# VHH binders against o67189: the designs that were tried, part 7

Target 1, 350 residues: o67189
Amino acid sequence: METTIFQFQKTFFTKPPKERVFVLHGEEQYLIRTFLSKLKEKYGENYTVLWGDEISEEEFYTALSETSIFGGSKEKAVVIYNFGDFLKKLGRKKKEKERLIKVLRNVKSNYVFIVYDAKLQKQELSSEPLKSVASFGGIVVANRLSKERIKQLVLKKFKEKGINVENDALEYLLQLTGYNLMELKLEVEKLIDYASEKKILTLDEVKRVAFSVSENVNVFEFVDLLLLKDYEKALKVLDSLISFGIHPLQIMKILSSYALKLYTLKRLEEKGEDLNKAMESVGIKNNFLKMKFKSYLKANSKEDLKNLILSLQRIDAFSKLYFQDTVQLLRDFLTSRLEREVVKNTSHGG

## First folded at step 18 (VHH)

Design j4
Fold by OpenDDE, last read:
Structure j4 (fold): chain B 350 residues (1-350), chain A 120 residues (1-120)
Amino acid sequence: as target 1 above (350 residues)
Amino acid sequence: QLQLVETGGGLVKPGGSLRLSCVVSGFTFSSYEMAWVRQAPGKELEWVSDISRSGDTTYYEDSVKGRFTISTDNAKNTLYLQMSSLKPEDTAVYYCARDDFWEGIPFDYWGQGTQVTVSS
């Protein structure tokens, strides 16, 4: 049985559990992060982080086995990231997995937190070693908050700073962030900084500042250009975004989201559904966004969108699996499309 | 030491009213968002209500809207939950919690809870 992150947080810090190994996963990574922050605060120097992609098997087991034989060792909190990568390193050998499970099961003095950066699927949870962990440890899930609550939380934050946000602006922000708390936190902070001398945030202001590093560098501008097939400008904007320190994964996330929504909309349109209703069904409620999405739909065929999605998936895979430079992959993607466009234009002019 | 202490729980008939109190010590009350969270037997923690640091903004779970009122007395460092039109479904242990959602840790401190039982 899964325990919610708040329940776990409450109990863990008031009445420490008997179980020693916990899996933390969920859609609300923000809540996991905050939990871990509290954990770090509690354990201080005894807070240890392991990276599954970097740590050797031997080091991993050593880190988990260091049970202070000598009664005086302080309880440690061991946080494991990228556990999936570690599992991959162990390979498909049943014996290795069994060893891992045994080691985890034998953790007695320390707490071990296996942290996933996404919500695990049922299949993943039902597979070894997580299945076993669930039996002798605990599975903790950070569920999403209600949209209304998130909206209110954001409003409260602005209000505390004396900032009024237009309703349309707020909705835009929420939609762009997908109600992701981590993203919202970042964007809200940026907006607050931007509005330091302003009492009102307008839709236009939010559009300019959200997902931007500067007033002139915006991720959504990049997305807009890409979806409208202005690849040359998209490349320029991409370079600017990167130079200003925007993480490529953020860009990818937004692109993927938009591409998927667009593809869905295209399918619905083909089925004869009302486009406005369809847009709302995929979470596009803001009129500005609706207009943009309409333009994207006009600019892209179903096949174009499919290809885009596949390309993005490929980039994601190469970035995550092969540790390739995401930025370079994006550049390559754009360059490739640009070349195709040039060829098309030359073939029709001749 | 930071402490939250809930009081005011009890047995009440359906349609009745209760006022819960949470006395806070060990931190500046007005610096944090405060929340009420409840847990029914065998159920998960359920957020009930929160109040902004300033006390000017309140939010409620849909199931308690119009029936519950969250408030603060800064002079007394006390959080309140006025409950009216109580229903059996409101039966739970009610917790007050400190909440610093954006700047800190959501629900980083909890009280011991107070039992509210709504029964005929």
Scores: ipSAE 0.822, ipTM 0.937, lowest interface PAE 0.6, mean pLDDT 88
Fold by OpenDDE, last read:
Structure j4 (fold): chain B 350 residues (1-350), chain A 120 residues (1-120)
Amino acid sequence: as target 1 above (350 residues)
Amino acid sequence: QLQLVETGGGLVKPGGSLRLSCVVSGFTFSSYEMAWVRQAPGKELEWVSDISRSGDTTYYEDSVKGRFTISTDNAKNTLYLQMSSLKPEDTAVYYCARDDFWEGIPFDYWGQGTQVTVSS
């Protein structure tokens, strides 16, 4: 039997369950995200994230194994993303699945949260290994809130900001977003920013402002802005990405990859190598990407790229070793860069 | 340690009234939105009412509008739910919860709940 996310949240933090492995899925990813935030707050340094598409089988099992090399009996929360990809890696071998199930079943001291970014189908839940997990662990579902509740939440937010929204405008916004909380949050924030000087939002205004920023706030847009040194806009986009539920480590991964490639390209360029060939050598084959990378290379010196890489490494280290908030670290990084840019511009204008 | 403690539940006849209280410790009301949530037997948690941080704005589920009133006493760090015209359908365990939905964590802290039974 599935447990709702709120029920689970309530119980988990008041009376910890005996079960140790949980699947989190649902249509309302916002609630899963907020749950995980709470979880992170509770566990602090003992909050660990695993990426199923990146981790090896051995690493995966090691991470789940209670054998804290350091003997500390502290309970950990292990969050697993992209579990489906991990399963794909395991292949169709029955033995491997059995091993996985056994490992999961034997989790005793830690909590394991397998997080899906969508609502799982019945077939998926009835298939191994999730079927087994359901038997010795729990399935948690984040369902959508009532339309009325969502409407009230949105109204509340506007009211808090002193903004009145016309009924038609509100309905439009709700429909446009499909009552998705993540999307609503983003759009509401945009509208609030827009209405900062206005007390009333009309339907026309909402139509003009809502979804003006491409639904696909692509991590790549963020990366693009950052690499082109538009840090102010990058910060805004970062917030949007986070609001949409994109994990900051995913952002960091892409950014790091780009930075490393760029650094390599810069080195090759300095050696007099053909840039097009160089780009292909680092896996950039698409003409559009080539164009972008050329722009990035123009915008960044070798030193800039080196510094970027170092900064990203630091963020990664602080995130992984000290369990600091990756988002905050990234914000701090961008803010720092922005400040430097402002100083540079003021020094040259004078 | 953050704590929420509900009181005021009981058995009441249809049409009757109850006042629930939730005493909060460990945080300040003015900094957080507060909510009442109820759970009927065999049913899911159901949001009942919210009150803004300032206490000036209240929100209700449609089924309780006009019958229930949420309020706060900041001096006492207490959340209230005045229930009137109670119906058998209102029978549930009522929970107070801290509800920072947009900026924080929805329902991040809960009380133990108080039983409300409406029966003829």
Scores: ipSAE 0.775, ipTM 0.920, lowest interface PAE 0.7, mean pLDDT 87
Fold by ESMFold2, fold request of step 22:
Structure j4 (fold): chain B 350 residues (1-350), chain A 120 residues (1-120)
Amino acid sequence: as target 1 above (350 residues)
Amino acid sequence: QLQLVETGGGLVKPGGSLRLSCVVSGFTFSSYEMAWVRQAPGKELEWVSDISRSGDTTYYEDSVKGRFTISTDNAKNTLYLQMSSLKPEDTAVYYCARDDFWEGIPFDYWGQGTQVTVSS
């Protein structure tokens, strides 16, 4: 079956089809994210994420079986990210591809959602295993919303917060993001925070604020929030990144790299080295990144950075040695830090 | 239990008028945006109109702008769509839907739909 994401959302959550395997793809990734959020809401603990680049063939096939981790026969929603990477691991062995198709065809008690971060081309959809999935399962496309609809969604959000956005500022923001709702949500929320006191956004302000932040939903926003100790927002961004298939090892790699660079910068400052020279010595040459790292250095003591590095090393070790969920370990870390911050703030207030 | 129930559909000749109603129960009506979405036979769902939780901000698809008016009566937990100057192209099943596009899940709950047929 081939259908659109809103059609699928409407039917799946009221009277789901008999098919059990679905491919989700499209240019409007925001709609895929919201569908998966509703799916997670429905299935709770029975919502399972698989990373095609991390798991073995045997782990993959076991996860798709009727047998749950806890031995129950409860219906599960299995969401697969990076399926293309899993296919690369199978290589060109025709028998392995035929085995994969057989396993997917025989899913009976669970729902399986193969999630792509882009719109698939006709050749990709007509190639195995997706050609077979179109036959026994479904292909769900999230097409772009019209530019006018996206413009009105953004305007309505600013109006809801009492913020007057100049027309040229709005047009600039829409063009800069390419009308991408995932990017717009992040930039709009940042602009709302920026304008919360003054209630007006000019073109120059949008150019300054939007230019200084990445154009994509990405790991750098999460790292920025964590290093500035905004753990509540960091948790929300982390969940968003994982929901849309950002690789957890990428998150760990970037965060660890930043923490190590910051710790090194603290040591170099102790030795009396010029901060600009020190930043260049750890590979930070871009003026935007230098600004960000200066902010991170002000927010974090040497001890804070040491403790962060040790925590990240433990998360990495537990992920690898005990096969623990890296995302949950990161979430638990952030939750613990947020709880400590709340306790400190309330103990000052009496 | 959450329910959205549409009424007011029927057969209308071109140029005529209808008012659709959607009675809501099971959630606080004024806490959500509401929308009308239609589907003509063999066509995709079309987002016709939506209204803010306060009732002050509305949106209309270009094809219905100036002919359709969305409104709410919060005391009756009812969403309305006043349709005027109806055309054969407006023939569709009309759904009301709860919307939280920006902060939550767009169109997370739907009514059963009401048929509107515009023909001579």
Scores: ipSAE 0.539, ipTM 0.835, lowest interface PAE 2.2, mean pLDDT 83
Fold by OpenDDE, fold request of step 22:
Order: structure tokens, then sequence, then C-alpha cells
Structure j4 (fold): chain B 350 residues (1-350), chain A 120 residues (1-120)
């Protein structure tokens, strides 16, 4: 049975559980991190971190061994990151997995927290060794908060700093971040820093500051260029974004969101729906954004958008499944599009 | 030692009112947001209400908006939840919690909870 992170946090620090091994996973990594922060605070020097990708099998088992020569050993909290990588090191041998499970099962004095940076699938949880851990330990999940709660949390943060955010700006920010608390925290902090002397944040300001490392380099410019099929400039901006430390997955996320919305709008338009109403239905309420999206719709056919979405999905898959360089994949994509445009222009001129 | 102690729970009829109190010791309200969280039998923890550090801004879950009022008395180091128009669905253990969501640890301290039962 899975326990939510807040329930677990509440119980763990008030009435410590008898179980000693816990798996922490979920979509809201922020809540896991904050839990771990509290854990670290509680255990201090007795807080130990293991990295599954760095630690040897022997070291791992030694670290989990409770054989203290000194009978009075203080309870420790052992946090394990990259456990999946460790499992890969162990290989597919049943005996090795059994050994691991045995070691984990034998933890009696210390707490062990296996931390995943994503939500685990049911299949993963039903597979060894996590299946066994679930039986003698616990599975903790950090679920997403409600959209309304998240919105309020963001508003609170701005308000505490005396900043008013326009509704459309807030909505835009929430959508761009996908209501991810970790991302929201970062972007909100940036916006707060930007607005230090301003009382109101506008949509335009959010566009300029969010997912940017400078006023001149932002993800929205990239997306705009790409959707308007200026691939040459898009490539340049992409390089700049990467150089300044923007994570390619953030770029992909925003682009994907826009592409999906545009595709939806195209479909609705084909059905005879009013474009303005349709835009509002997908969360585009600001007149400036409406104007931009109209431009994107003019620049892209339904097929173009479909192809874009498919391409983005492929890039995402290759990045996640095959650990390919996401940036290079994006570059390749843009280059390919650029080449196609050049060919089209030469065929019509001639 | 930091401590949160809830009181004021009980049995009430639908449509009735109840006032919960949470006495805080070991820290200052002005430094933290305070929250009420409830848990119904067999259900997950549910956020109910927050109050700002200054006490001037309040937030509510949609299901309790217009019915519940969160407030603080800094002089008494006490958090309150005034509940009105209570419904059977409001039956739960109600917890007060200290909250530092963005800058620290959300819900890092909890009270023992007080039982609220709404039944005809």
Amino acid sequence: as target 1 above (350 residues)
Amino acid sequence: QLQLVETGGGLVKPGGSLRLSCVVSGFTFSSYEMAWVRQAPGKELEWVSDISRSGDTTYYEDSVKGRFTISTDNAKNTLYLQMSSLKPEDTAVYYCARDDFWEGIPFDYWGQGTQVTVSS
C-alpha cells in the first residue's frame, strides 16, 4: 500500500514506523526534497547519502550493514539515490537480487530511503526488488497537488513580496511549468528578483523572464521562431539558450505544450468553432497571446503541427530511452526543417 | 520544544458550527504560515485552509469556502478554525500544521489532531 508523502512525513516524525526501508517516488519531487531536508535536519551527522551509480556492490552492502562493533550506534538515515543504476550493476542474476533483498530486509536499526527522481510505474513497483521492499517496508508517493492549490501557493509567494501578478501572466506561468512545484519555485524566484521594484508582473514580463538566463535569451523567443518557421534563427537562439544553461527538456516541454495547443485549435477550427473561444478553451486568454497563436496557426498546417508533435515525441523518447543528446536531436530537427524549406524555395523559383 | 495542540473537536449536527483551536508553543506565528489539514476515515490528508504569516490573508479549499474561517491570535499563540454550516463530509480528524512551503519545509510540524464528527 502506497502512502502519500505528507502522510508519511507526518507519521515518520511523530510516530516513527517499525518498517525501516522506504521507497520515495512521485511526480512532485519538490515534496520529496523537502522531506529529505527535514530528515537531514533531524539526523544531522547520522544522515548518509549513497549514490547507486558511484558506489560498488561491496560498499553498498557495507553501508547498509548494521554491524557496529560499538553496541551503542545511533540510528542513521541512509538515503540512496540512483538506485536503478545500482540495480543495473548487480545484473539480472536472481541470486544477486535475492541478496539485495535480504540485506534490505535485515535493516533493523537504521532507516533506508530509496529515492527515485520520477514516478515509478506499476510494473516497476511490482518487480523485484521493489516488490519485496513494499512487503517489508513502505512505498511513499509524492502526488501532484491540485491546480488550485498550486495556483494559490504561487500567488502567496508573490504576495509575500508585494508583487501582483496579472491573471493571464499567472496562468501562463502555471501552464509553462506544467504546475511542477520545482520548476515553479525556480521561475517564481526569478520573477520576484526581476520585479523587485515593480508591483505588477505582466504577461510580457513573464515571457521575457521565465525560462530565461538573460533578458535577451529566452525559450519563448525560440518557440516563436520555430513556430514561425524561422529555423535558422531558431538554431542560433537554441545554441544561446544551451550556452546559458537552459535545460533542453524545459525547451521541449514548452514547445510541446504550444504545439499541442495549436493542433487542438486547428482541429476545432476545422469543426467550425470560433477561434477566440477555442483559444480560451486551451488557456489562451490574453490578447497578445491570441495574436501570436493566430500567427502560428497561419504559419502551420494541421499536418505541420502533427509532424512537429511527432518529432518532439521522438526526441523525447530518444533522450529518455536511449540517453541521446537532446540538444543535438533538437539541432538535427531544426537543420532538417531548414533544409526542406530551402528545397521548397528553390523549386518554386525556378 | 515545538508543540501544536488542537482542541474544540466534537460531535455536531449537520448545519451546526464548531470552533477549533490550536495552541502553539516553541515558535512564533509571524515566522510561518499556519494551516489546517483534515483526514477523513480511509481518505488522504486534505488541505483545508492557510493563513499568512501576517494573518491578513487567508486561503481555503473550495469545499469549505464561505463556511470556514481561519484566524490567529498572536498574543495567545493560537490558530483558529471557525466552521459553520457543517456537513457530514466534513467529518474528519483536523490537524493544525506549521507550514513553510517555499522557503522551508511544508507541514513540518503537526498537532495530534482533533476529531470532528458531523452526524444527524
Scores: ipSAE 0.835, ipTM 0.944, lowest interface PAE 0.6, mean pLDDT 89

Design j4
Fold by ESMFold2, look of step 19:
Structure j4 (fold): chain B 350 residues (1-350), chain A 120 residues (1-120)
Amino acid sequence: as target 1 above (350 residues)
Amino acid sequence: QLQLVETGGGLVKPGGSLRLSCVVSGFTFSSYEMAWVRQAPGKELEWVSDISRSGDTTYYEDSVKGRFTISTDNAKNTLYLQMSSLKPEDTAVYYCARDDFWEGIPFDYWGQGTQVTVSS
């Protein structure tokens, strides 16, 4: 059986199917998450999670057959993440896959949900064990909602809070998140908190707030300006951060983290790694942050990043070993970089 | 006991009108968004319209915009869908559903549905 997530949700919770094993996959991971939340509400303590990269073969098969004795012979919901990793541990031996298929086919008391964090391709769905699961169980797909529907959901949420979002700000937010509902939920909630008093969101405000990883928006602005080599504005923002009471070591931590990630990305790109995958490997998964890091990579050579890292290490050492004022060291660094940029520009284009 | 009960379906000629009602019990009606979702024969579920918990914000799928009006009567715990200028492609089972899209579970409770048939 193959069905969509909303249809499956509707039928499963009103008239449970006779099938016991289901694969959940798709581009709209938000809908899979909410389906599983409802499943967890229904099953409570009879909701069991297995991690395919951690669980032993024996524990896996035991969990599939176990039943709850509380409230009579109540069924369990067994949710399996990272099933691909479990399959890799079994290897490509046909007998082990046949055993797995037999166990899945013979699940009688429990429901088993094999959860993928992406949309499976036709080839993957046509391969064992999923091919067999499609026969005796079900394949459930969470397709992406239309871009127009997602836009309407976001606008409705802002309107319910009395917030007027400029059209270019809204379009930027949608592009930033790639219309990803899980990311949009987080960013929209943050923007609502930001705009609760002023009731207007502009493009510049969305760019600042949606990029920010913390409540300290100006720290992100400082890091952005520095990495894009706008040292004059970076100096002004630094002064604002200190007036805000931002701890200078927090600024150093964030800037150093970004510099190291960028240098790592340069090395991975040099070795032929796919940039998008490389960014995920250093913890950059947000679409807006990926876009910003691409800009930083374009603005900075590998040598630029190496020199930045060395400068930050020197600032840190002087702050700790010689008890120098970290803020003044940062100002001196930025002033030196600005003076070098001025000399470079006037000697070539002055 | 939580339940949603749709009424008002029937057979109507093209260009005609119907009003669907959904009477709700078992939860605080004004605390949730409500939606109309339809399913034509052999087709997947299709979102038609939804309405905010206050009743002040409404949204419509393009194919029904200007022809359908969603509304609520909080005193009667009733959701309505006023359908005008009906077309044969509007033929479907119409469900009301409770929606908590942003904070909870989208379409977590459904009525049994009411049949709308638009035919000459």
Scores: ipSAE 0.618, ipTM 0.864, lowest interface PAE 1.6, mean pLDDT 84
Fold by ESMFold2, fold request of step 22:
Structure j4 (fold): chain B 350 residues (1-350), chain A 120 residues (1-120)
Amino acid sequence: as target 1 above (350 residues)
Amino acid sequence: QLQLVETGGGLVKPGGSLRLSCVVSGFTFSSYEMAWVRQAPGKELEWVSDISRSGDTTYYEDSVKGRFTISTDNAKNTLYLQMSSLKPEDTAVYYCARDDFWEGIPFDYWGQGTQVTVSS
């Protein structure tokens, strides 16, 4: 059976289905978390969590079939995280997958919830063991809430505490968190505490108090744009990072790390080293990152990288020795490079 | 202990009006948000409207905006849905549900529902 999280929640806690094994997946992880919280409330000490990356096959089977030590037939809820890691431990053997499917099909006295931290693809759901689980158990999806619904939920929370949030402050918060409900819960609680006396939240106050756990992703976007010489977009992303409260030293550290790795890779290529092995020697093992670094190597000469490293060292030194504003030094650096590119392009046209 | 009981459903002509009530017991009514959620035959659950603890903030699904009004009477622990300009597409079982989206569990308790049928 396939169903949505709210339909499943409504049914399971009133007249539970005959099925005993369920897969929970979806983009709206907050709703999966709250469903599991209700499940834990219902089952209490009979709520058991298994981690697929930590548990052996023997422990897995025992947990699925166990009743109380003293022979009571107490129904349990078994929640399995990282099931994909458990499947990797089983390997590719057909008989091990068939055994797993048999064990799952024969769950009779307990409930089993296989929890994924993302929305599963159609191909994944059509593959064993999930294909079989869809047949004898259920697939439960937690789809995204609309942005408008999320905005109203956040606004209601502020209003119930008597806090007037300015429109631009609310929009900033929603964009900062990417409408992520788990992140919003944390940030809204912090903002409510901050505004408990004044009962008003301005844009500047939200900027000071709220931040996003994904801030490092934005720093890597800045570094990518700079290394591909898109200085105009890099300036816009830099301004965004600073407005979100990213410390300039963090930006400098990441950019310097990438520049040094690229310079090292240029040197290793001069000595005849295989590029793939050279990348792994500087800690670049992910295939996506390897493709990005190949792009950076193509876009930057050894001289470009040397000049970049020297510029970053100068910015760092002036920040420390002359107490100059690191952010402004970075802006000046990028602006100077953008101006050189504009002059170059117009000169070729004249 | 805790229960939600919907009343006021029935058969209504297109263009007619109907008022649903949901009487709540077993918890402090003003401590939770309340919602109306409906399910048409063969369709998924669709939230219709919800109302804040104070009654000051409401949301309506687009197809019911301007036709449906959610309200509360805290003294009677009762949630209302005033429906007007009813259409055949409004035919569904209507549930009231307790909602504690941020501090608890979204739609953690449901009534048994009341049938609304819009037909000539």
Scores: ipSAE 0.491, ipTM 0.815, lowest interface PAE 1.9, mean pLDDT 83

